# Ledger of designs, part 295: VH-VL binders against q9h9l3

Target 1, 176 residues: q9h9l3
Amino acid sequence: PRKMVAIDCEMVGTGPKGHVSSLARCSIVNYNGDVLYDEYILPPCHIVDYRTRWSGIRKQHMVNATPFKIARGQILKILTGKIVVGHAIHNDFKALQYFHPKSLTRDTSHIPPLNRKADCPENATMSLKHLTKKLLNRDIQVGKSGHSSVEDAQATMELYKLVEVEWEEHLARNPP
Key: E = the ipSAE of ESMFold2; O = the ipSAE of OpenDDE; V2 = 0.75 times the mean of E and O plus 0.25 times the DockQ between their complexes.

## First folded at step 17 (VH-VL)

Design xc33 (framework fv_nivolumab; at its last look DockQ between E and O 0.87; V2 from the best seeds 0.85)
Fold by ESMFold2-Fast, scan of step 17:
Structure xc33 (fold): chain C 176 residues (1-176), chain A 122 residues (1-122), chain B 107 residues (1-107)
Amino acid sequence: as target 1 above (176 residues)
Amino acid sequence: QVQLVESGGGVVQPGRSLRLDCKASGFTFSSYGMHWVRQAPGKGLEWVAVIRYDGRYTYYADSVKGRFTISRDNSKNTLFLQMNSLRAEDTAVYYCAKGTYRYDYTGHFDYWGQGTLVTVSS
Amino acid sequence: EIVLTQSPATLSLSPGERATLSCRASQSVDSYLAWYQQKPGQAPRLLIYDASERATGIPARFSGSGSGTDFTLTISSLEPEDFAVYYCQQSYNWPYTFGQGTKVEIK
């Protein structure tokens, strides 16, 4: 009944010494991994640090980037009423200045059965890169070019699908 | 196994239009940014335009801005360059080039086509 | 736009000699600098990217160095197939630009 999407955002440093994380790219994929949304986003504040080795964002991406307020509206229209999958997803929601209902949120960094399948402690917060390598035998976030939010969103959806039946049953019995 | 094959070049009069095609094979075309680079006879390389994997972002060199349009058809693994209002100084071999990074259109070019010659003369 | 200036324009050397090619940028491009080789009638071939990383299949005699505005391509011992034109290219900012090229020719 409810549609499911996966999201991954890239942040750049704004504010004093670049310590504030501001949205600079957002990618959303559907259940099959097809891209529904992938835009570069211009923060309302001056970019101090592109954090390129992690974000993959460079000065070039800001040319014709979508202003934050417009991008936020587009993204929220896609997310509203859907089950949203992400990894450490609270960071993405914070960057979007958005609250998504916990009952419709799935965070692959906090799903005990997923960690169990990867032979990791159930209460540990494992990186997306580690879980993807262990469970999908796929390398992501490789090289010095930074991360691809499309690739990360796709990997996140595939990871969730490994535990979807088990976890949805758990949530039905133990509503948030 | 990556191959890029340009076509559509030829002799054309100033002020006319021409469309170049670049057929890609051996990689997932829909995941990579694509570029056009040209080289006038006996001269160096000049970057012309770029398009992101999904067609959503483009950028052009000032020399072609407003006259050239880059586009792609991912279902056909084909990159296009529509050239309008052609000038003598557009005479060059046109290369299509593949961006290196998946789902990103920035960076260097890991593969190039053989090129197609465009001659603008009256 | 960022201007890349290559020197020398022509480098006349014999096989076995070391070739040192320079590329200078009008402003910092950090490490976003690539080198390409082009032989007559052929498309360019990627040699070096990110200033110092060798592309797949490129012989160890090719090396790149530098950062910011000053970059060098070194060929430690020229082979007959290395006589070609070499271009540097920046991918730091739009529009992308190439140097004018250095021709490495047989003395």
Scores: ipSAE 0.837, ipTM 0.925, lowest interface PAE 0.7, mean pLDDT 93
Fold by OpenDDE, look of step 18:
Structure xc33 (fold): chain C 176 residues (1-176), chain A 122 residues (1-122), chain B 107 residues (1-107)
Amino acid sequence: as target 1 above (176 residues)
Amino acid sequence: QVQLVESGGGVVQPGRSLRLDCKASGFTFSSYGMHWVRQAPGKGLEWVAVIRYDGRYTYYADSVKGRFTISRDNSKNTLFLQMNSLRAEDTAVYYCAKGTYRYDYTGHFDYWGQGTLVTVSS
Amino acid sequence: EIVLTQSPATLSLSPGERATLSCRASQSVDSYLAWYQQKPGQAPRLLIYDASERATGIPARFSGSGSGTDFTLTISSLEPEDFAVYYCQQSYNWPYTFGQGTKVEIK
């Protein structure tokens, strides 16, 4: 079996004026889209802005949210040794205060063959929503309720699977 | 179209147990939180319990906490409510209600079943 | 728990008239307020969510407004099928709670 997972995180605003992005939800799915991890996470600092329209996070979700340190440990345990797929994944890792090896990282926002397949400029940064619509004919991040990290992680994995063979070959010839 | 069909209601004596089932169709059941809401005869609506899409998180009204258990079988598209230590005040029509938001357990109820009557009387 | 108080208890009106229903929360629920319609012998039906969003298939004559603690459901022109009991519900925090209901009856 492939040791590949997809991750998507939702962040809320902490610190002065809520400008600090803090992890508030993390979802991890396997190659088949099965949810391996999905937790609401309590930041160590007071939440100033839930960013609900984007994050989907509500105050209600924080009632029994997992403390960040605990959640981080759980998540890192899952990610260790895996190929981790994400979209603009540097944001997720930043929120996790974690650095995954570049050789084991796949960012669907920076895969030229994926953009090409979607009839987009190869070097452009396209949104997950756009790529998902173009290539999977599926609507994500619809409505005013915010994003679903599970849905986004699943979409990310599905997108990567479309170009997996080609991209893995490319990476083998051009190691990061 | 979304359909929710409750079953398992009936007449029971106080202290007894009863299990309600709710069969869901017309949507991806495993992606939504589900709720139970009840209504005593001639009375208003009372939220009873919620369960997240994956069954990992549950919340209960204080009136049923410790006695009722909400659960689900996503492979069968079925929601359950195990009711133990039933009391007269538990007499009500019990509705299965669909949570609105995908991969969540919060929010309002966009679809309801027709309900099943539970009568607790000696 | 957050207590929702609806007023009036009963509203007697004729078809074609405007109906205004109020729901007051004991504390702020932001915009996490929904309205349901229930007819005799039927399950509740979602009308409005997030204080002012109409649910799918709900006629335009139904509208919701308000935020924080004070909310209003308005039926611009009552149709015969609109005579029913209406409930507000908050989803701001657990436990979820309903108002006691307002009965809209025909005069």
Scores: ipSAE 0.873, ipTM 0.943, lowest interface PAE 0.6, mean pLDDT 96
Fold by ESMFold2, look of step 18:
Structure xc33 (fold): chain C 176 residues (1-176), chain A 122 residues (1-122), chain B 107 residues (1-107)
Amino acid sequence: as target 1 above (176 residues)
Amino acid sequence: QVQLVESGGGVVQPGRSLRLDCKASGFTFSSYGMHWVRQAPGKGLEWVAVIRYDGRYTYYADSVKGRFTISRDNSKNTLFLQMNSLRAEDTAVYYCAKGTYRYDYTGHFDYWGQGTLVTVSS
Amino acid sequence: EIVLTQSPATLSLSPGERATLSCRASQSVDSYLAWYQQKPGQAPRLLIYDASERATGIPARFSGSGSGTDFTLTISSLEPEDFAVYYCQQSYNWPYTFGQGTKVEIK
């Protein structure tokens, strides 16, 4: 059937006081966690706040970064026609200035069966770090060096696999 | 146990080429950035080049840019340094060094090889 | 290119004494500074990263401090195995650079 990928992005601050989130890294992995895409992306606007403690993005990364317009084209080519898994994925799509078909989108921050496996309220929005530790016994986003979008995308795919059969059946009965 | 073993050093004439290899073991080589750092006899350390875990990003010191090429073969757990147009000033012990951060290529070096000596002389 | 200047060039001390090594950057490197130890005929060994974090297996007698342009490596009580050359290294910007080294030798 249809191929599945997981995506995660890191954002930097642009605009007034650095409050606008702009794409600075995007990582895409396949079903097995192999990296299909991992590029640093130069936003079209001036970077006000690298947010390095969270984003892991430093000025060094921008030296050879792919301009946003080019990177967006590369990313969308990979996503087209695929089921795309992410965590709080609306933020990633917003940063890409793109919205994937709802029927092909899976958001691990809002899957009731996944929360149930973690012994969490079914309607709660759980962090990726918390779910990964609890359900996969893995630590991600450790230390002060910021997040890795590769690790986060890989963790997101593994989390989805825990509920994939149940959730895909649910969506088939209840089309978005 | 992390191990980095350099090879390929030797004595060469100015203007010639040499390739260094660094064989890695004891860690997931394909997840980490790798660096070359050199040390001329009796001198301090000089950073030479970096390559990201997947080979997509590289950067070079100005002293070697255009002459040296860093590359890697993740299927063989091997880092390479192709050195062309060698000069007397390139005479040094060459170390391969492992970057600390997974899926990155910035930062400090947590493990080093023993080094391989390159001597460039007439 | 960011220049790191280490001082003093040589420290002559006895075991049990406190060693204080300085590294000064030509511009701010925030906290992206590491310290390495190198003994004769050996590769460098990472001691401190991010200005103050001890690397795995490094004894508590080693500590780092500072931010911006001024950094210090302190060895609280020298052991015989601590007599070596010490280098600071910045990873704030390309190209990465090292200080020229401080030799800690037996008095």
Scores: ipSAE 0.813, ipTM 0.915, lowest interface PAE 0.9, mean pLDDT 93
ESMFold2 (binder alone), look of step 18: mean pLDDT 95; pTM 0.960

Design xc34 (framework fv_nivolumab)
Fold by ESMFold2-Fast, scan of step 17:
Structure xc34 (fold): chain C 176 residues (1-176), chain A 122 residues (1-122), chain B 107 residues (1-107)
Amino acid sequence: as target 1 above (176 residues)
Amino acid sequence: QVQLVESGGGVVQPGRSLRLDCKASGFTFSSYGMHWVRQAPGKGLEWVAVIRYDGKYTYYADSVKGRFTISRDNSKNTLFLQMNSLRAEDTAVYYCAKGTYRYDYTGYFDYWGQGTLVTVSS
Amino acid sequence: EIVLTQSPATLSLSPGERATLSCRASQSVDSYLAWYQQKPGQAPRLLIYDASERATGIPARFSGSGSGTDFTLTISSLEPEDFAVYYCQQSYNWPYTFGQGTKVEIK
């Protein structure tokens, strides 16, 4: 059976007025929630806005951070050939400048059965925080210090596991 | 209850080495950054070093950089500070302290040990 | 290195009085400032973090305010157990630094 991992990335603002989202941290966990990768990543462009309230990234994290090109290679080596789970995962792939096959991608923000379990409209895009509270009775992304990409990746994997059997059967009948 | 217990302090001559241990309990040690903070007799607090939850990131105050090494063993819930080339100005009570934020090594110190005294003299 | 300067060095007050302690940073630390209490022979105790957030278990009489370079710790009505040394600390940049302390002593 194909290996499965969950990913969550943190982005900082680069470019004019900090409008460009550049990768600054990536966390990858295995099926059981164990950390496989967790590195701070130095963008190739000057950081204009750390977006700390959301990203949890501060100037201190950039000391000894892995340059983007090297980090990208390490991350892609882990993701290639695996089923990759994420929440609004297109943002993570965009920050990685990476295309992952749709057949091997699982986005917990677009899984109708998961929304159904949470008593939410099946076609709505629900936040990771909301789904985690409703289905796992766990608070994540609390306070003003920013998100933990490790915690978010772990929550994302646990959410997917709630619908894994049903959703994999659906995908087998309705290939992307 | 969160507890941090330092050990390994004592009297040591200049130029020698000493290792401090800090045993943690009452929280998931492997999920938090850990720090060493020292206080010279009758003086204020001085931050010494930090280590991330997984041991992959560390940072040191300039006064100890190249002489001190922070490390951890998550299987034993233990934080270490290896102190080499000790100087008289390293004389202080050494506190281990827990970082505030889960899976982050920056921030503040929400729990502290009782401290262990290191005296560097001849 | 960011230098934190605390004032006054010593504050002599009676129980029930309001204590106001100042911490000034040599450059902006935004809101990344904490306050600690230390009693003789004891380890420091976190009171306030992120300039104004009260740590778990800390009584409501302790409050923090400020941003940038100017910060204040206020104890609205001193209790006997509040007579101690207070330190500010910045987490804005490496290395982390503490102020030199303000001693709050009984008059």
Scores: ipSAE 0.831, ipTM 0.921, lowest interface PAE 0.7, mean pLDDT 93

Design xc35 (framework fv_nivolumab)
Fold by ESMFold2-Fast, scan of step 17:
Structure xc35 (fold): chain C 176 residues (1-176), chain A 122 residues (1-122), chain B 107 residues (1-107)
Amino acid sequence: as target 1 above (176 residues)
Amino acid sequence: QVQLVESGGGVVQPGRSLRLDCKASGFTFSSYGMHWVRQAPGKGLEWVAVIRYDGHYTYYADSVKGRFTISRDNSKNTLFLQMNSLRAEDTAVYYCAKGTYRYDYTGYFDYWGQGTLVTVSS
Amino acid sequence: EIVLTQSPATLSLSPGERATLSCRASQSVDSYLAWYQQKPGQAPRLLIYDASERATGIPARFSGSGSGTDFTLTISSLEPEDFAVYYCQQSYNWPYTFGQGTKVEIK
């Protein structure tokens, strides 16, 4: 079996009216929830909207932040060849301008058995906050200071572990 | 239950060095940013330095940049402040303080130690 | 560096009276402002954060308001234990800074 990591990214608004999402933080944890990577990332474009309520990013985080090109290289070296777990992970890959093989990608927002365990419709896209509360009895993304990508990555890994055996068997029988 | 205990203060001559320790208990030390804040006798509070939960990010007040180094040992639940090239104006009670936000080093100080007095005197 | 100016320097009041303390920033700090209480010989205690959020265990008589450059701490009815020095602090930008303090003393 391959090594497995979980990822969560925070994005800030750049471009006209801040509507472009640019990477500003990336957190990667291992199977046990230990942090492998957690850096603030400086977008190449001017930050128009920190989106602090959701991102948790503030101006002071940009001091000594890693430039996007360098951070991207570091992150890709960690992800390459591993099973990567995330929640709505396509958003993270888009911010990283990265393609990860579908066969090695696990998206906890699109795992029917996980929704079933949470008493939610199997075809619905449930928030990470809801699934974590329902299945792990843990509150994440609380308060007005923004989300912690470390907490989100840790919760995502723990959620995946609840369905890992059955889902890996499903994928072996039904390759993506 | 949360406790922060400073040690290492004392009387030291100008130009010398001193190291302060802050032992933490009652919370997951490795998940929170930590700060040093000082207070000169009879004066107000002055923020000195911060370190993120993992040690990857630090920031210092201009008055101490290049002279003081903040560091941490998460295996020992201990925060450090290495003070070099001490000056009379560094005389103060030094408090270690816990940052409010998990996995972040910005914000406020929800718990403080009792403080340790550093006197820089000839 | 963002300078925080507190006023008045000293408030002389009696128990039961309302205390209103001001903190003015040299530039906008949005809502990234906190208030601390310090009693003689003790470490500071967090009262209010994010301008208006009461910290855990802090009595309802303490309230904070304001945004941008002008902030207020209000103690609706002073208790004997409330006579102390109060400091504001901004977390908007590095370096973090405190106001010079307002001493609330018994008349």
Scores: ipSAE 0.807, ipTM 0.914, lowest interface PAE 0.9, mean pLDDT 93

Design xc36 (framework fv_nivolumab)
Fold by ESMFold2-Fast, scan of step 17:
Structure xc36 (fold): chain C 176 residues (1-176), chain A 122 residues (1-122), chain B 107 residues (1-107)
Amino acid sequence: as target 1 above (176 residues)
Amino acid sequence: QVQLVESGGGVVQPGRSLRLDCKASGFTFSSYGMHWVRQAPGKGLEWVAVIRYDGQYTYYADSVKGRFTISRDNSKNTLFLQMNSLRAEDTAVYYCAKGTYRYDYTGYFDYWGQGTLVTVSS
Amino acid sequence: EIVLTQSPATLSLSPGERATLSCRASQSVDSYLAWYQQKPGQAPRLLIYDASERATGIPARFSGSGSGTDFTLTISSLEPEDFAVYYCQQSYNWPYTFGQGTKVEIK
């Protein structure tokens, strides 16, 4: 059986008016929630907007941050051949400039059984914060200091584990 | 109840070394950044060093850079400050302090130890 | 290095009076400013963080305001236990720095 990890990335604003999202932190946890990787990442372009309220990234995090090319190589070595769990994970893969096979990708923002367990419409796109509160009784992304990608990756893995058996059976019958 | 208890302070001669320990309890030590802050007798507060929850990132004040090393042992809930090449101006009460934000080492200091006095004199 | 300048150096007031303490930064620190209280022989205690957020267990009489370079700590009605030294601290950039302190003393 393939190994499973969960990923969450934080992005900062680069480019004109800070509208381009560039990778600034990546956290990867294993099935049990133990941290396998957690690095601050220096974008190749100048940071225009740290988006600190959401990203949790500040100027001081960029001191001794890992350059994007090096971080990307480290991250891809961890993800390759594994089932990768994330929430709205297409944003993370875009920031990594990476294509992960759909058959090995699990997006907790698009798993109907998970919404059903939360008493939410199956067609609704629920935030990680709401699903975590409803199903795990845990508050994440609290306050104005920004999100923790470690906390988000851990919550994402725990949410997936609630529907893992049912969803893996569904995917075996309905390959993506 | 969060507690931080420093130890290892004392009187040392200039040029010598000293190690400070800070034992933490009452919170998940391995999830928080930790800091050292010092205060010279009758003076204000001076930030010294920080270490991230996992030990992977550190930063130091210029006055101690190259002489002091911050480290941690998460299995023992203990923070360390190795002080080398001590100078008279390093004389201060040294506080260990807990960072406010989980899985981050930036921010503020929500809990402090009682402090341990380091006196550097001949 | 960001320099924080506190004023006044000393405030002499009576219980029940309002205390207003100022902290000015040499450059913008946005809202990344905290206030601490320290009594003789004791470690500092966090009062306010992110300029205006009250720390856990801190009485409502303590409030913080300001952004950029100009910050204020207000104690609406001084209690006997509030006579202490107060420090501001910025977390905007390395190295972290503190103001020199304001002593609030009984008249």
Scores: ipSAE 0.810, ipTM 0.916, lowest interface PAE 0.9, mean pLDDT 93

Design xc37 (framework fv_nivolumab)
Fold by ESMFold2-Fast, scan of step 17:
Structure xc37 (fold): chain C 176 residues (1-176), chain A 122 residues (1-122), chain B 107 residues (1-107)
Amino acid sequence: as target 1 above (176 residues)
Amino acid sequence: QVQLVESGGGVVQPGRSLRLDCKASGFTFSSYGMHWVRQAPGKGLEWVAVIRYSGRYTYYADSVKGRFTISRDNSKNTLFLQMNSLRAEDTAVYYCAKGTYRYDYTGYFDYWGQGTLVTVSS
Amino acid sequence: EIVLTQSPATLSLSPGERATLSCRASQSVDSYLAWYQQKPGQAPRLLIYDASERATGIPARFSGSGSGTDFTLTISSLEPEDFAVYYCQQSYNWPYTFGQGTKVEIK
């Protein structure tokens, strides 16, 4: 049977004026929320803006961080052949410079039944923080220290599990 | 409800080794970074070492680098500090301290143990 | 390593008075600074983090301010239990460092 994992990545700003988003942390959890991978990742380019308010990344985290090429290989090995759950997951795949098959991708920012359960318009793009509060009665991304990609990945998996049966049936009838 | 209890302190001669343990309870130990901070008699606080929740990332103060090793056993909710090649200047109360941020090892110390005294004397 | 210098070394005040404690960093630590209180025979207690955020359970009379290299801890009206040693700590860069402490004493 195909295994399911959830992913959340943190990006820092590189390139001119820090406008390029480069991978700086990746967290992957299994179906039960156990951490399979959680590493700080050193971008190949100079970090211009840590975006700490959102990323939670600081200069201290770069000490002993895994180089991008090595981290990418480790991450792709975990993701390949699995159903991958994320929130606005195309951003994570872009940072990884990776293509994951749409048939094996689940994006909790674009699942109409999930929005319906949260009393939100079915086609609206809701934040992970909002959905987690409404449906799991849990606060994530609290304070100014930045987001925890582990907590975000765990919340994303739990949100998906609320609609898993009905959404998998929908996808089976309406691929992809 | 959060509790940190240090043990393993005592009197030891210069050049010898000692291991400190810190038993944690009242929080999810496996999710937080842990630190050791020491205080010499009548003096101020000195940060010693940190270890991430996963056990992978560590950092040490220059005064102890190469002599001390921080480690943890998440299955036993226990933090360790292995102290080798002890010197008179290592004499201090050693505090186990919990990092403030879940799944991060940077930041501050929101809970501390009672401390355990290490005396390095001939 | 970043050196934190606290002043004054000792502050002699009476209950009800305002206490103002200074912490100066040898280089910018942005807002990554905390304040701790320590009473004789006890472990330190976190008061303020990120320069100005009050820790859980800490009375409103404690406030922190500053950024960069200059930071202040203010106790608006001293209570008897506030006579203690206060330490600042930076989390801007490894290794973490503490100031030498300011003793707030009666009289």
Scores: ipSAE 0.784, ipTM 0.900, lowest interface PAE 1.0, mean pLDDT 93

Design xc38 (framework fv_nivolumab)
Fold by ESMFold2-Fast, scan of step 17:
Structure xc38 (fold): chain C 176 residues (1-176), chain A 122 residues (1-122), chain B 107 residues (1-107)
Amino acid sequence: as target 1 above (176 residues)
Amino acid sequence: QVQLVESGGGVVQPGRSLRLDCKASGFTFSSYGMHWVRQAPGKGLEWVAVIRYEGRYTYYADSVKGRFTISRDNSKNTLFLQMNSLRAEDTAVYYCAKGTYRYDYTGYFDYWGQGTLVTVSS
Amino acid sequence: EIVLTQSPATLSLSPGERATLSCRASQSVDSYLAWYQQKPGQAPRLLIYDASERATGIPARFSGSGSGTDFTLTISSLEPEDFAVYYCQQSYNWPYTFGQGTKVEIK
C-alpha cells in the first residue's frame, strides 16, 4: 500500500565552465500522471550555462524560483516513504543531494523486462525518449526549446506501469 | 479548432475596476501558459501578463504591476485579468493569447482571441 | 527592458515582389525572436518563432533569419493577402516586448 510517484529533474550548469549539474526544476507526478510538485529551483551557485536545449530552463524561470534548500525540503517530504520511479534516477538523487532507499526506488533505465518489451538488450541503458517512442508510441523531448520534466515524469510512470506487476513480484521474491 | 474568446470589456471611468474573461476551447487548457497582450487604438502591441498552466507562477509588465491580477480557473477553461485603478493609458484592445510550450509559460503566442476593447475615459 | 526597433516603418511594394523587414534589438536576444502578422480588425498571427522556424500552416514564402541583435523577415513573393502590419517579439527576457511594427502596403 505504499504510494508511488514519478520524478524528473532539470539541471543547469554551475561551477567551472558550467561542468557541475545543479537542480533547476523538479516535477513529481502521482500514479495517474497528475502533477504533485513542479517548481523552478534557484541553485545556490551562479548559473554559468542554462543548457536550455536540454533543460528547457531560461533566465526567466529563475524569477520567483524556490531556493534550493527550501525546494529540497519540500521534495524530500513528498518522496520519503514512497516508491519513487525515475529514469536514470541516480542523476536526480545526486542533484537533490539525497539518498532514497534502494528497496523503494524504481529506475526505468535498469528494468530488464521493460527493455525486452522494447526489443532492446535487457542490460542496456536505453534513453527515456527511445523507450517512450517504442512502447507508448509517443514523442517526448521534441524540438529545440528543451525538455519538459512534467512530460518526462509522466512518461516514466506510464513506462513503469507496463511492467509493474511483474517487477514488483520479482522484487518481493528478490529484495534489493 | 483552437478558440479563445474574450469578454468583459467596456467603457469605465479612471480609478475604477474591470474584469476580463477569456474562454478557451480546442486544446488542453490546463497544460499551457496563458498571456494577456494589449494594443492601444492605432498603436502597437504591448505584453501585459503571463500565468503558468496551473497558476503557480505569474509575471507582469511594470506598467500594470500592483494594479492588474492575472488568474485562471482550469475547471472552466477560463483565464481572467482583474484590472484595478484603471488609467487613461490602459485604453486598449485586450487579447488573451496561448503560450506555445506545454507545461511552460515562456515563449511565443501561437493562438490569440479576437480581443475585447477597454476604454478608460471620463 | 529590451527595445525592438523595426525598419522600415512602411514598405510599399507590388504583388510578386520580395519584402525584406528588419528588427533590431537593443541587446542580444540570441534566437528568441518571433514574427507576427496583423490585418486590420484582426488579432495577430504567429508566422515565425525562434528566429527561423515557420509556425504551423504558414506558407513557405515566409522565412526568418538572424541571431543576436539583427533579425530579418523575408516574404519571397508577395501575395495579395500578405499586405498587413508585421511585428517582431522577443522572448529572451521579461518583460516580453514587441517592435513598433512595419506596414507592408500595396504600391
Scores: ipSAE 0.832, ipTM 0.920, lowest interface PAE 0.8, mean pLDDT 93

